# VHH binders against q9vpf9, part 16

Target 1, 373 residues: q9vpf9
Amino acid sequence: MSMSIDSNKLLLRKGDMKLDNYPTCAVEALTRLETLIASRNKQNMVMQIISEFIFLERTPKDGDVRKSQALPISQMNLFQEFQLIIALIEYFSRPGRDATRNAIFLSLFGSHLTPQRSKLLSRLISTAVSGSVAPLLSSAGTWMQQVGCKTPLSLEVAQNIVSDFISYSRKTPEQLKQLPMVGPHFAANFMVAVADLYLNEQRSPTLNPPPDALLDTITEWMMENPTLCQASQQPLVLPAGAIAMPFTTPLAGLLRWVVLAPLVSNRSAYSNLHLSLLRALQQLVSSGESTALPSQDLMQIVKSLQSYCARLAESKTDPQADAAYQKCMERFAQAVQIALSSNCITNQIQLLCLLESLPPHKLMKIVIEAHKK
Key: E = the ipSAE of ESMFold2; O = the ipSAE of OpenDDE; V2 = 0.75 times the mean of E and O plus 0.25 times the DockQ between their complexes.

## First folded at step 4 (VHH)

Design c33 (framework vhh_3k1k_2; at its last look DockQ between E and O 0.02; V2 from the best seeds 0.00; counts 0 for: pae E 17.2 > 2, placed apart)
Fold by ESMFold2, look of step 5:
Structure c33 (fold): chain B 373 residues (1-373), chain A 123 residues (1-123)
Amino acid sequence: as target 1 above (373 residues)
Amino acid sequence: QVQLVESGGALVQPGGSLRLSCAASGFTFSSYAMGWYRQAPGKEREWVAGISGSGGSTSYEDSVKGRFTISRDDARNTVYLQMNSLKPEDTAVYYCAASPSLEWLLYGRYDYWGQGTQVTVSS
């Protein structure tokens, strides 16, 4: 200890310390975290270093009104938020091991997030998309899988990207064009999340279609990147001892879009997207326990069609005469047939029984009969 | 200029208790990690305990765990060391230390030191 004590006597000016120290203290913290996380027994210390030196938070004190419900108190100003985003972009761009980058990313953003940390995460990822920062996007893709692509944390990130690049013209849809090439795992997980936001009666009582530019972007991604859905199936690179969460492909959510779209839209992009999805289903490898096309998600499509048919019955309209319903069923039957033939669905009998509850459709009837007996 | 002034050192019996204080000035106290070192006669200075600028992270040398508690009062710019179940081997000059660096947690690197306060545990 005696030899290290002499180096501690080199001092910086006190008056410059807060401003000069940030973002320097955050960069120092990130470097030290690599060692501490590898040691595995220092999680309390890791979390306090992250809170105090990276996010500039303080622990509530006895003077706080509700100590049991108190969250860390953020002390960051807007300039410091910008400095942190730049420092993180630079940090994640360094040459290094994917497992280390992923461990740091998950330590920063993998637990319960304050509103400020969640806002910073969304801004960070949006910046990485604009800048084509592949290593950060790889860590963000891993993060989405580990927290779940359909959780509020992931949906907030997806909503922010749609807001920035599609809805509010802060950035342009053309900046998204490269995402499948620079961050295919993140692009696939983004598609899972954004598919959940639209044409989904679990999220909204109204079947709200995606914005036209978003639909066109997703359709182009699928047409130009035939292996994109396979990126969802790639193994995660995680530190030793970590447990990878199951992957989720975008197939089920995008299938819901194309099957339900005739109820709300006449855009031809849905036909192109449907063809791309059928192709992806034919080529997707299954291990016998498949999350590629979960039966629960398919049953939600059936429930939406049942609701539509109930409305037709109330207006005394025959489903066989309703062009929108017939188009929905044609697309659904084609997808179900291919998915069953490609062994992409488990628990088939439950799904087939539920499909029988819908008004008859010629192709779907053939599919059901072929796979029940 | 940074100043650290320790107080509370005394002569006590084995099994007794003391609370040391360190008053700090010349810097934004809440931004600094604080620590305690001790030096027994004829021995090298050794780290005893440390506390982060937020107060949320503490660490202790193994021989004092469960007996000593470090704390801080940001309103008074003071760090404390509560010492219970004192033993003769705790006899030393105790020094307060401060660092604007994260290294207090692992390496005992502190930029500023006090003059020390004597603790004697004797039968």
Scores: ipSAE 0.000, ipTM 0.110, lowest interface PAE 17.2, mean pLDDT 80
Fold by ESMFold2-Fast, scan of step 4:
Structure c33 (fold): chain B 373 residues (1-373), chain A 123 residues (1-123)
Amino acid sequence: as target 1 above (373 residues)
Amino acid sequence: QVQLVESGGALVQPGGSLRLSCAASGFTFSSYAMGWYRQAPGKEREWVAGISGSGGSTSYEDSVKGRFTISRDDARNTVYLQMNSLKPEDTAVYYCAASPSLEWLLYGRYDYWGQGTQVTVSS
């Protein structure tokens, strides 16, 4: 009942909307989306309103144009881009239902973005970090989890935060230091993304290493905010009927990054980060957090070390004499000991067999033997 | 035209493993959410697992958590379901499903479906 009446009202609203007085039309569109976003049969209308009235996008003439090659083109000038960022900051700062705001954020910056929207998203998030805009950072955290923290989109956001606040600064800005308190969900997901970003860079000899200031910042975050890795402290607030992607703890990614770091660099900042991660892992497993260190992530570390040892064998280098490998295995053994002692690891026998396939290491051998029959 | 083609269904003993594949065509695969559903004789179709676009955020039905793993290969336009520790209760026709990723995330439904592949778990 009333579905036909509601549909007629929505069509009329769209027809009456004007592009005059930007960014007023964008603000008006955001308000209309609050009502439309709850309707599954109105998603095409939502997308059209966003494209036309918020991002001022125009597609090439529909006749004879192949859809796969016809991307929307933003008509916004630089001043209008600035006006949109300010309007979005104001909109997401208003008191209201978090579920609706998160759905709108996902609709604006969903999993497939044009280059223009991607750049605007990065600028918007950097502005929110600078201004400590907690509600927007909360929506950004939800977006990052929903689209995936290791996607090219999330990695680009993480890289831009590092560039804007860390790479060219002698001292980490206070706003970034306080990020875990202002936007804990975004901070947690940022750590997942940055760990993956730099783990991939460590495999390339041509890429820049992570700044020490980044490692120090994450170490401080982990030491002062141990709850950043707890799923129960990062609730995903979405409208009824939406699919909530599970929280991915940053602990596994950060540990993999730190364990493998000696293969390319032996900096004291990594040792400090490692100790903070072991402390966080101990607290999470003692609190019953079964997702703190998944067995699949531990197996990925084994595979990375196997690949490294294969390269050493090709160069006739002994892994047991290699200082970098010894440091990796020391850190890995410490983490494995905590994980296995919690009895939360599935397929423990398979994991132990994989660990035994690595060149022997004294501490790891002790850990393996302690957890066999 | 959107097409989803499942393969890999077989007869397997309890405790065994099996990998299902779903080859997709007719759309930009990396921008679509993919999922697996199953339907046993006389029962309603049940959701099993889902994976978002190319970044691979995953979600599972409680009865398969820890046993099944969904993954995707965007270069080959294929989604996989690795099934371990199979039980007789896993016997069903398994269907591949697809929807634009954002629509799936916001509304929890799939728009396109394959024809299914039979999995039988029996001693």
Scores: ipSAE 0.253, ipTM 0.664, lowest interface PAE 3.8, mean pLDDT 82
Fold by OpenDDE, look of step 5:
Structure c33 (fold): chain B 373 residues (1-373), chain A 123 residues (1-123)
Amino acid sequence: as target 1 above (373 residues)
Amino acid sequence: QVQLVESGGALVQPGGSLRLSCAASGFTFSSYAMGWYRQAPGKEREWVAGISGSGGSTSYEDSVKGRFTISRDDARNTVYLQMNSLKPEDTAVYYCAASPSLEWLLYGRYDYWGQGTQVTVSS
């Protein structure tokens, strides 16, 4: 029975939707969005449907959700939130087009998330991790790339995962350990975000190391799968005409961890992570991928080291005699050597110049001289 | 306070050119994709053009491809829309918008938008 073009038009009218049964109305809304999401001319309707039938937000009287700078307030209670999470997990687990699923996810959790939606997103993703819901995590990975892995929203998601699976757990749950297998793209983008949260002077004036359990988890991921960092480079499955945002690899952030770690920690896990990173970098050489290590991220490491050396100078300590600095430079030089050899660093000349500004280190000097030609 | 202020709208003849500007304030301009929308009388607002935060990616509606060019000056927190070979169908109020993602702009999702500037193309 060829559902007549007319029946499809009827399904697209907001007026036919009833709020009488939650979360059924949300699921119905999601289904309707599948048709609407591809239309650029129906975005207002899409947003209204999402707001009203999925998140139960009060629509401003003036009908234009876009005109009101006031964030809509959701009338959802905790139970309804839970219902929505379950409904979304079920929905995303259904067979369907990845492009459509990703588009819907992006529409649900797009621009200027209300605190409530943001919280719900975090809970949804945590639940997906706990349940090893691969399709949802795939969409979350796509979302993270489109939004940006280092944006406040992505960092919030990452922080919540850390909180749920690391901070409140005595032992890292198996579900988190399996995340690279279940959702490699999300795992990679998650690593980008968590790497940005720790040992980052741009985030904190002090170098704050990651929790031990998180470090161990990330290290284990990298040791078990040296190609995990490449998962961030997977092409996004988006609707026709959509523009994929650039990918970010976790390599630079994790390198920052291992390079700066000697300043704050003597844990052996950093050595293992360093080794895994070197292996990952070596593998990239073979793939010809030139964008794995942005020069800007590496320059940030140099700046941190410069700052440390300045402090040493204030204390009249020779950086050459400082074991921590030497270890930092050793790790850094090894990584830079591999990266330069693989031509995977952008703006290499600037980086080399900046590296020369650091107190001399034997290996780093060799690396610089070899590539400044 | 976040502000987007459009300017440059005018009455022009068919085939003419116009450059719109949007000055942004109150947020980290370089971290946002910027875009232009237009709304003709009695019609829905439609996406016209967008540029990524880095400026490395641009996208255009099919009807304006080859005629319109979007650009940005981060030093001035300004996004521009160069409109060439204007047609009567281009008559609309043009709105500037900011979004964390160029993709979001394509789907009419933006964090901030301006008051608009009127562009009229008439003989």
Scores: ipSAE 0.014, ipTM 0.341, lowest interface PAE 7.3, mean pLDDT 87
ESMFold2 (binder alone), look of step 5: mean pLDDT 85; pTM 0.852

Design c34 (framework vhh_4orz_3)
Fold by ESMFold2-Fast, scan of step 4:
Structure c34 (fold): chain B 373 residues (1-373), chain A 122 residues (1-122)
Amino acid sequence: as target 1 above (373 residues)
Amino acid sequence: EVQLVESGGGLVQAGGSLRLFCAASGFTFSSYAMAWLRQAPGKRREWVALITSGGSTDYADSVKDRFTISRDNAKNTVSLQMNSLKPEDTAIYFCAASPSFEWLLYGEYDYWGQGTQVTVSS
């Protein structure tokens, strides 16, 4: 017993770790983190081991007391970055506890990332998508939930996936086809993030549609499995006192896409996506579970439609006669009707009042009247 | 129509030097990252050197400080200067192209050349 206790204590001593042939020291560090991460008072040692032996970081002013916000400097060359990505892929492919892997992933890529670690995270996730590395994608999905699916960190991950598989990379959209089956939680959180990047006046002064291949990919995902919006969340291992980010769904963001799409596009994929979203909402009713749609998100759709109608008024064009506006309102009314009937909308009264401020639409008027008591 | 044509290989004594050239045609060369890989008899192909569209370079540890990769966008060529050659450098050397530096590191290439033989005698 004494020898076993002494050996365990040795594993907790940073001074016994050596910077040997890379990435061997990183693999050894990852293994030791499995034991250390369970210790409540060892989090500072965990962070030091990660910085020194995994990311090969040094302090900006060696020997000086650092400012609290001073960022470490990466000493990794491009080949070592590649070796680390492969080592992490191998590590997360090992049999083990999901809670431990999620905790290690959160420790490696916490909310206060250096630019170097952020770049490496994007490369790692892209590689994991290509290789269908389910445990790593599961941990990445949990990480997106913890840092917030609409935060700059999550949006950067989403943008990198779009760049690698849609825009100007050798990878094809077809390589994303299996993502919902391999990593459903990551796929759902990716949709939350990517939906925020397009057809959203809060992110861009112009209402810009998603790339065609991205729209087609997400539409295929949703048509194949509408319940992807409800992907199960894995248990999280959090530090004492940490507040977990609320579970979010891509429903509100994708609803904004299909409702606002007629203003900028005539592609039939939006009609298919709209149908899949209505089916997703209907399945929530039939399953006896409801995912609350924040009224704030739906009110932002109303605000975008108000902005459009204001521009039409300046040109002396009648919004009630505009074919694009009619299609927007028809899709919105259908979604609102199902969501209200399933109690999926928070703060219903305020939303209904805002909908009444839009130029009248026949179906929307019926929906509003049906839910006014 | 896309072609990568390697040249400059040959027989050289240990400690000697060779310069390899890769002539590219049929694509927008200046937008592509370029790499040199090699395959020794009975061994797997291994990465040797790479250069981004912007001119940033990286090298395998086995050739670092001995080999230098460079590019000439006006001539659509990438070159590999090999100094202090060792018998272990004996291999067929291949030129490869990818639109992204990241994809070169992942072993993803849009185009490959047929290779040029380098033999280093002791």
Scores: ipSAE 0.000, ipTM 0.210, lowest interface PAE 17.3, mean pLDDT 78

Design c35 (framework vhh_7qbe_3)
Fold by ESMFold2-Fast, scan of step 4:
Structure c35 (fold): chain B 373 residues (1-373), chain A 120 residues (1-120)
Amino acid sequence: as target 1 above (373 residues)
Amino acid sequence: QLQLVESGGGLVQAGGSLRLSCTASGFTYAMGWFRQGPGKEREFVASISWSGGSTYYADSVKGRFTISRDNAKNTLYLQMNSLKSEDTAVYYCAASPSFEWLLYGEYDYWGKGTRVTVSS
């Protein structure tokens, strides 16, 4: 952008750096970002330029793509990418304020993430998971909340964790067993993101179930860490000027998993997960949390069940006689009862009307009648 | 020690064009052009970030001059079009090995300058 300058203004030098000593120059650049973040003057443009240098990005040239429509191109080779990942892990492991670390992380991997930075971010997070790097995982968890846990950015991170740790495993990977202890906020936001990838009609009409090892991992997490769903951003860890994010919990997404699971799977782990979710939901309601499950998410589960019942009707099958549908409704009714007991569900009348539109189920009818006012 | 060498200056008629080059002996993060006309103070002309993604221009040259760089050659360019007699000056290449925009930092390295004369 064009700007005028004050020809008599004296400006402060920020220090010396040399590209030929990468990644040392990137570490020095990170220190400059930290200094700017600590200042009272927000220089977003300068911080962006520093981050472009850290990733060795350049403007596309004539031989690449149209400049006016193009994102910066990374000139990093694989060795430099590896060196930067190690440097970032060491940098984020240093003593310091959570808010500062989170602001640096957001500056490096903000919402306008290039494909090259996105790939490096995924590799960085997987390395942090393997190494149990708590400060970096904490910043990553905060970043997921800042950009939105169900956005393409967070979903790509979640999918990469599944690819790196789950895809070739037959049981809960050792690297993931301690994740709720090492990085509870990241683990919770990972569950929000990954729950959106499976058993979700909005993403795929086939309701693809999660891999067995992923289901087992999340079930074990929830059984062993009852308070994991209470993880949320603390005001003190948010960067200055960041918007306040709503309280986010994996309950809604995981509830959809256990409710819709009987339609595609007979795995017993879903029963264990369901019981753990009911206990977590009761704890949140009892602790004074007024919106443990958003009405919008409950309504989406109703719509998925309506879609299934419509397909059964096309096949001349009675939903009330369908064993899978009965199991879905049994699990859903129990969760709805606890959620409605909070008396804080928004659009409760609309939710109750949608629930009544489903083929009759004895327990759900009792729940609906108890909350009609 | 970082060295900056400017080239491309000369005598040109008003309305003409010139391209200035500046080659750095080593790494530099931010680069820019300044000029000093006869009896005038040194003034900012244009600056460019390392990535080339951000450029700044003085109002007096906006729309007429284009700054660019080639990092593989450690070379900065200034394409000067529609030259006016007021553009007559010694043009200096400036570089910073730091992360300041040239507008927001001290310039650690300066070339010796290349003279541009625009006749009428």
Scores: ipSAE 0.000, ipTM 0.185, lowest interface PAE 19.1, mean pLDDT 79

Design c36 (framework vhh_7qbe_3)
Fold by ESMFold2-Fast, scan of step 4:
Structure c36 (fold): chain B 373 residues (1-373), chain A 121 residues (1-121)
Amino acid sequence: as target 1 above (373 residues)
Amino acid sequence: QLQLVESGGGLVQAGGSLRLSCTASGFTFSMGWFRQGPGKEREFVASISGSGGSTYYADSVKGRFTISRDNAKNTLYLQMNSLKSEDTAVYYCAAESPSLEWLLYGRYDYWGKGTRVTVSS
């Protein structure tokens, strides 16, 4: 609300920037943000500089109450959008402190994105994937954790990567092969997002089924990089505007997706993905890691299967005769066996009780009996 | 449940080449080739990771044999060059894949029935 003496000094420096030399003014703005981002007292100035000199946004000048609630409108033409993407790629590729880079990325693309900034973010990340821009992908991965990997923002990023590299001929799945090595945090958070996107396929009837090439790519990632399944969670200290999301991991999200996939699809690519996840889980368990597959995610799979069996009962269908249920239970039993063999599962007694509530399955019965106290 | 079928064996002159194939009835993790010569124990030849990114070879075949896979076809290959009389053996395809026994009692690998390779003089 009121300018301090320090804010007045910074405002004088801001007055030296000119919009007529884009993208130079955006590059100068990014440099000035490095100094300002560390101070809570200057957050309003940071947001103003970003809006005015980086995204060239202008608010309507009409003073009525309705127009005072209008979102900023970007004045950028297509050439300036291209220039900004190049400038951001160059900026995030520079040597510097990761915390500052991540804070600037969150300030540029926080939880309250305009449609124009959302389009630029998608194009920026896609370009960074194509160009193997590791520092930018690291910041993008951190951004996904800060806004939440299962939020609409993260799901839109995931859908755009699928669109750009899997569904269109302009880019190929081969360009994704090195993503786990170049941007492991981004790859991990992308898998959490994409699993949630397609697990809830019925909630988005306009969403096409996942291409086999996507399932094959993730399968290859898991076979070569099993540690990519390591626990992904929000930081204990959240930045302003970040939302607290339930804990999840790439392994937990992907496993829930493949276990429940027979309810909507008979494609063999899901079986291949499932087997790669079992191998990754076994390797993590053998190394003493057990945080990749929380008991809460296993319990949620039970609840989903209980709901499905309730629908079968309404149609007087025996779950033991239902091919989809049998395949779900086979995949689920295999994962539960490996998870319980770790001896690190929390609420194991509650999990076993929930598993016993499901209609009997031969393999699941053997698994339950092997782990009863 | 998982079945492995080898093909491509035959009679070849010393210094010649053969390409062996192994088709799996389903998805496999790592795959490899083993061989057993007349009156000898079964020995390791080569292995390949699930993606094909990592390969391993026995010292006796390094530089002569190349292992590869086509995951779209669930097929493993062994390109054998500069064949020697010592390479005469039945060649077996092996694969790692989860099963009920593997999950309960430990790992076991699936094996094919073998394909015969004879290198003359």
Scores: ipSAE 0.000, ipTM 0.180, lowest interface PAE 21.0, mean pLDDT 78

Design c37 (framework vhh_7sr4_2)
Fold by ESMFold2-Fast, scan of step 4:
Structure c37 (fold): chain B 373 residues (1-373), chain A 122 residues (1-122)
Amino acid sequence: as target 1 above (373 residues)
Amino acid sequence: EVKLVESGGGLVQPGGSLRLSCAASGFTFSSYAMGWYRQTPGKQRDLVADITSGGSTKYGDSVKGRFTISRDNTKNTVYLQMNSLKPEDTAVYYCAASPSLEYLLWGEYDYWGQGTQVTVSS
């Protein structure tokens, strides 16, 4: 009846958990969260249980607070971290509702996330990839979508997968070949994250170039699973006549990455990835599927190229004489040709006008004129 | 599910003030750049104001000195304080969110709200 009565009852339950050895208290906490997570008014209690009994966190003392944002301090040793990873693998492998697992995963890692929890999340996901733990990878994929696939949190997860499975390999790792089948949503969102991570290498002096094995892995995924680039988009309720920016699909993210790749690299692995994306796009378009590469995503690529051309103007470089820009436009024109040949693209006139605003390129002019009808 | 819900719009006379709010859910708000855009019928959306995860702000030329953008990471909310409103400020105002890194590279926004109508009329 009363939220005060509920709180008193839960405090008694917390007392019971405090008497248990780790990781028993974490396992008990996860079970109790299944009931609590459904209540809007108990979110603070959920977060307190997670902090105290799962991650063993304490509030900093007043004297320790010298930063603008004080985060809880983890008391976990390395053995307890290992025990928690095993407990979470076991928990997320149990039969149950996906909605409940996803809500718990988001509560563990989407809210009040500390550096220690981020480290544990990366280790948990890598362990799940190695063990092909499909339910956990499904929850991780949903988490990436919920926190945003291009956020620092998702980029750190993507970088950790590259580090753990790809960075020292000269070919596609066996552990990753099955990932599109075991965890398609996670694989799709990983591709969005990694494309954004390496797109940013153009402005980050400290980020190493992507390994060829990464580009080869994604190329193989796309060749064998062309529908992997589709993503569920949550609808936005807009006033009549307004245009929403859609959720970035893996195909759109990967295409932007490979189109802009000549600005930093001439490696053949990018050309192979580009061809696999064109093949996937052609197959999806031929089946009548226009949502795999929305017009708004193509317009975002135009904006990126416009920004690059503005920088060329600052360095007094003619875009028509810039080899990198010409290669970008060649790849982009090929993708645009396939997308527009479907006749299913919305707002085609606006897209063509934006494309015409870019510095001239022979193939792109042919594509624009062919579709100006 | 990512949601951006705008509120605070309405009818106001020229010279008046309005405060718009945008409540965000389904993503790590503190890591995102937030922006306000506006759209009149038959025109593209134009930037009103934006604020990075670190609190740095930028304003459109037509609103600079009249509007103020701010954020409250504790409440997962971004605000637009609109002062000295003019008839040409009449538009649907949209809240937008983008990972700060994407915004810093290309000024791109990934998520959009449903919009709130602002009408400046006598």
Scores: ipSAE 0.000, ipTM 0.121, lowest interface PAE 21.5, mean pLDDT 77

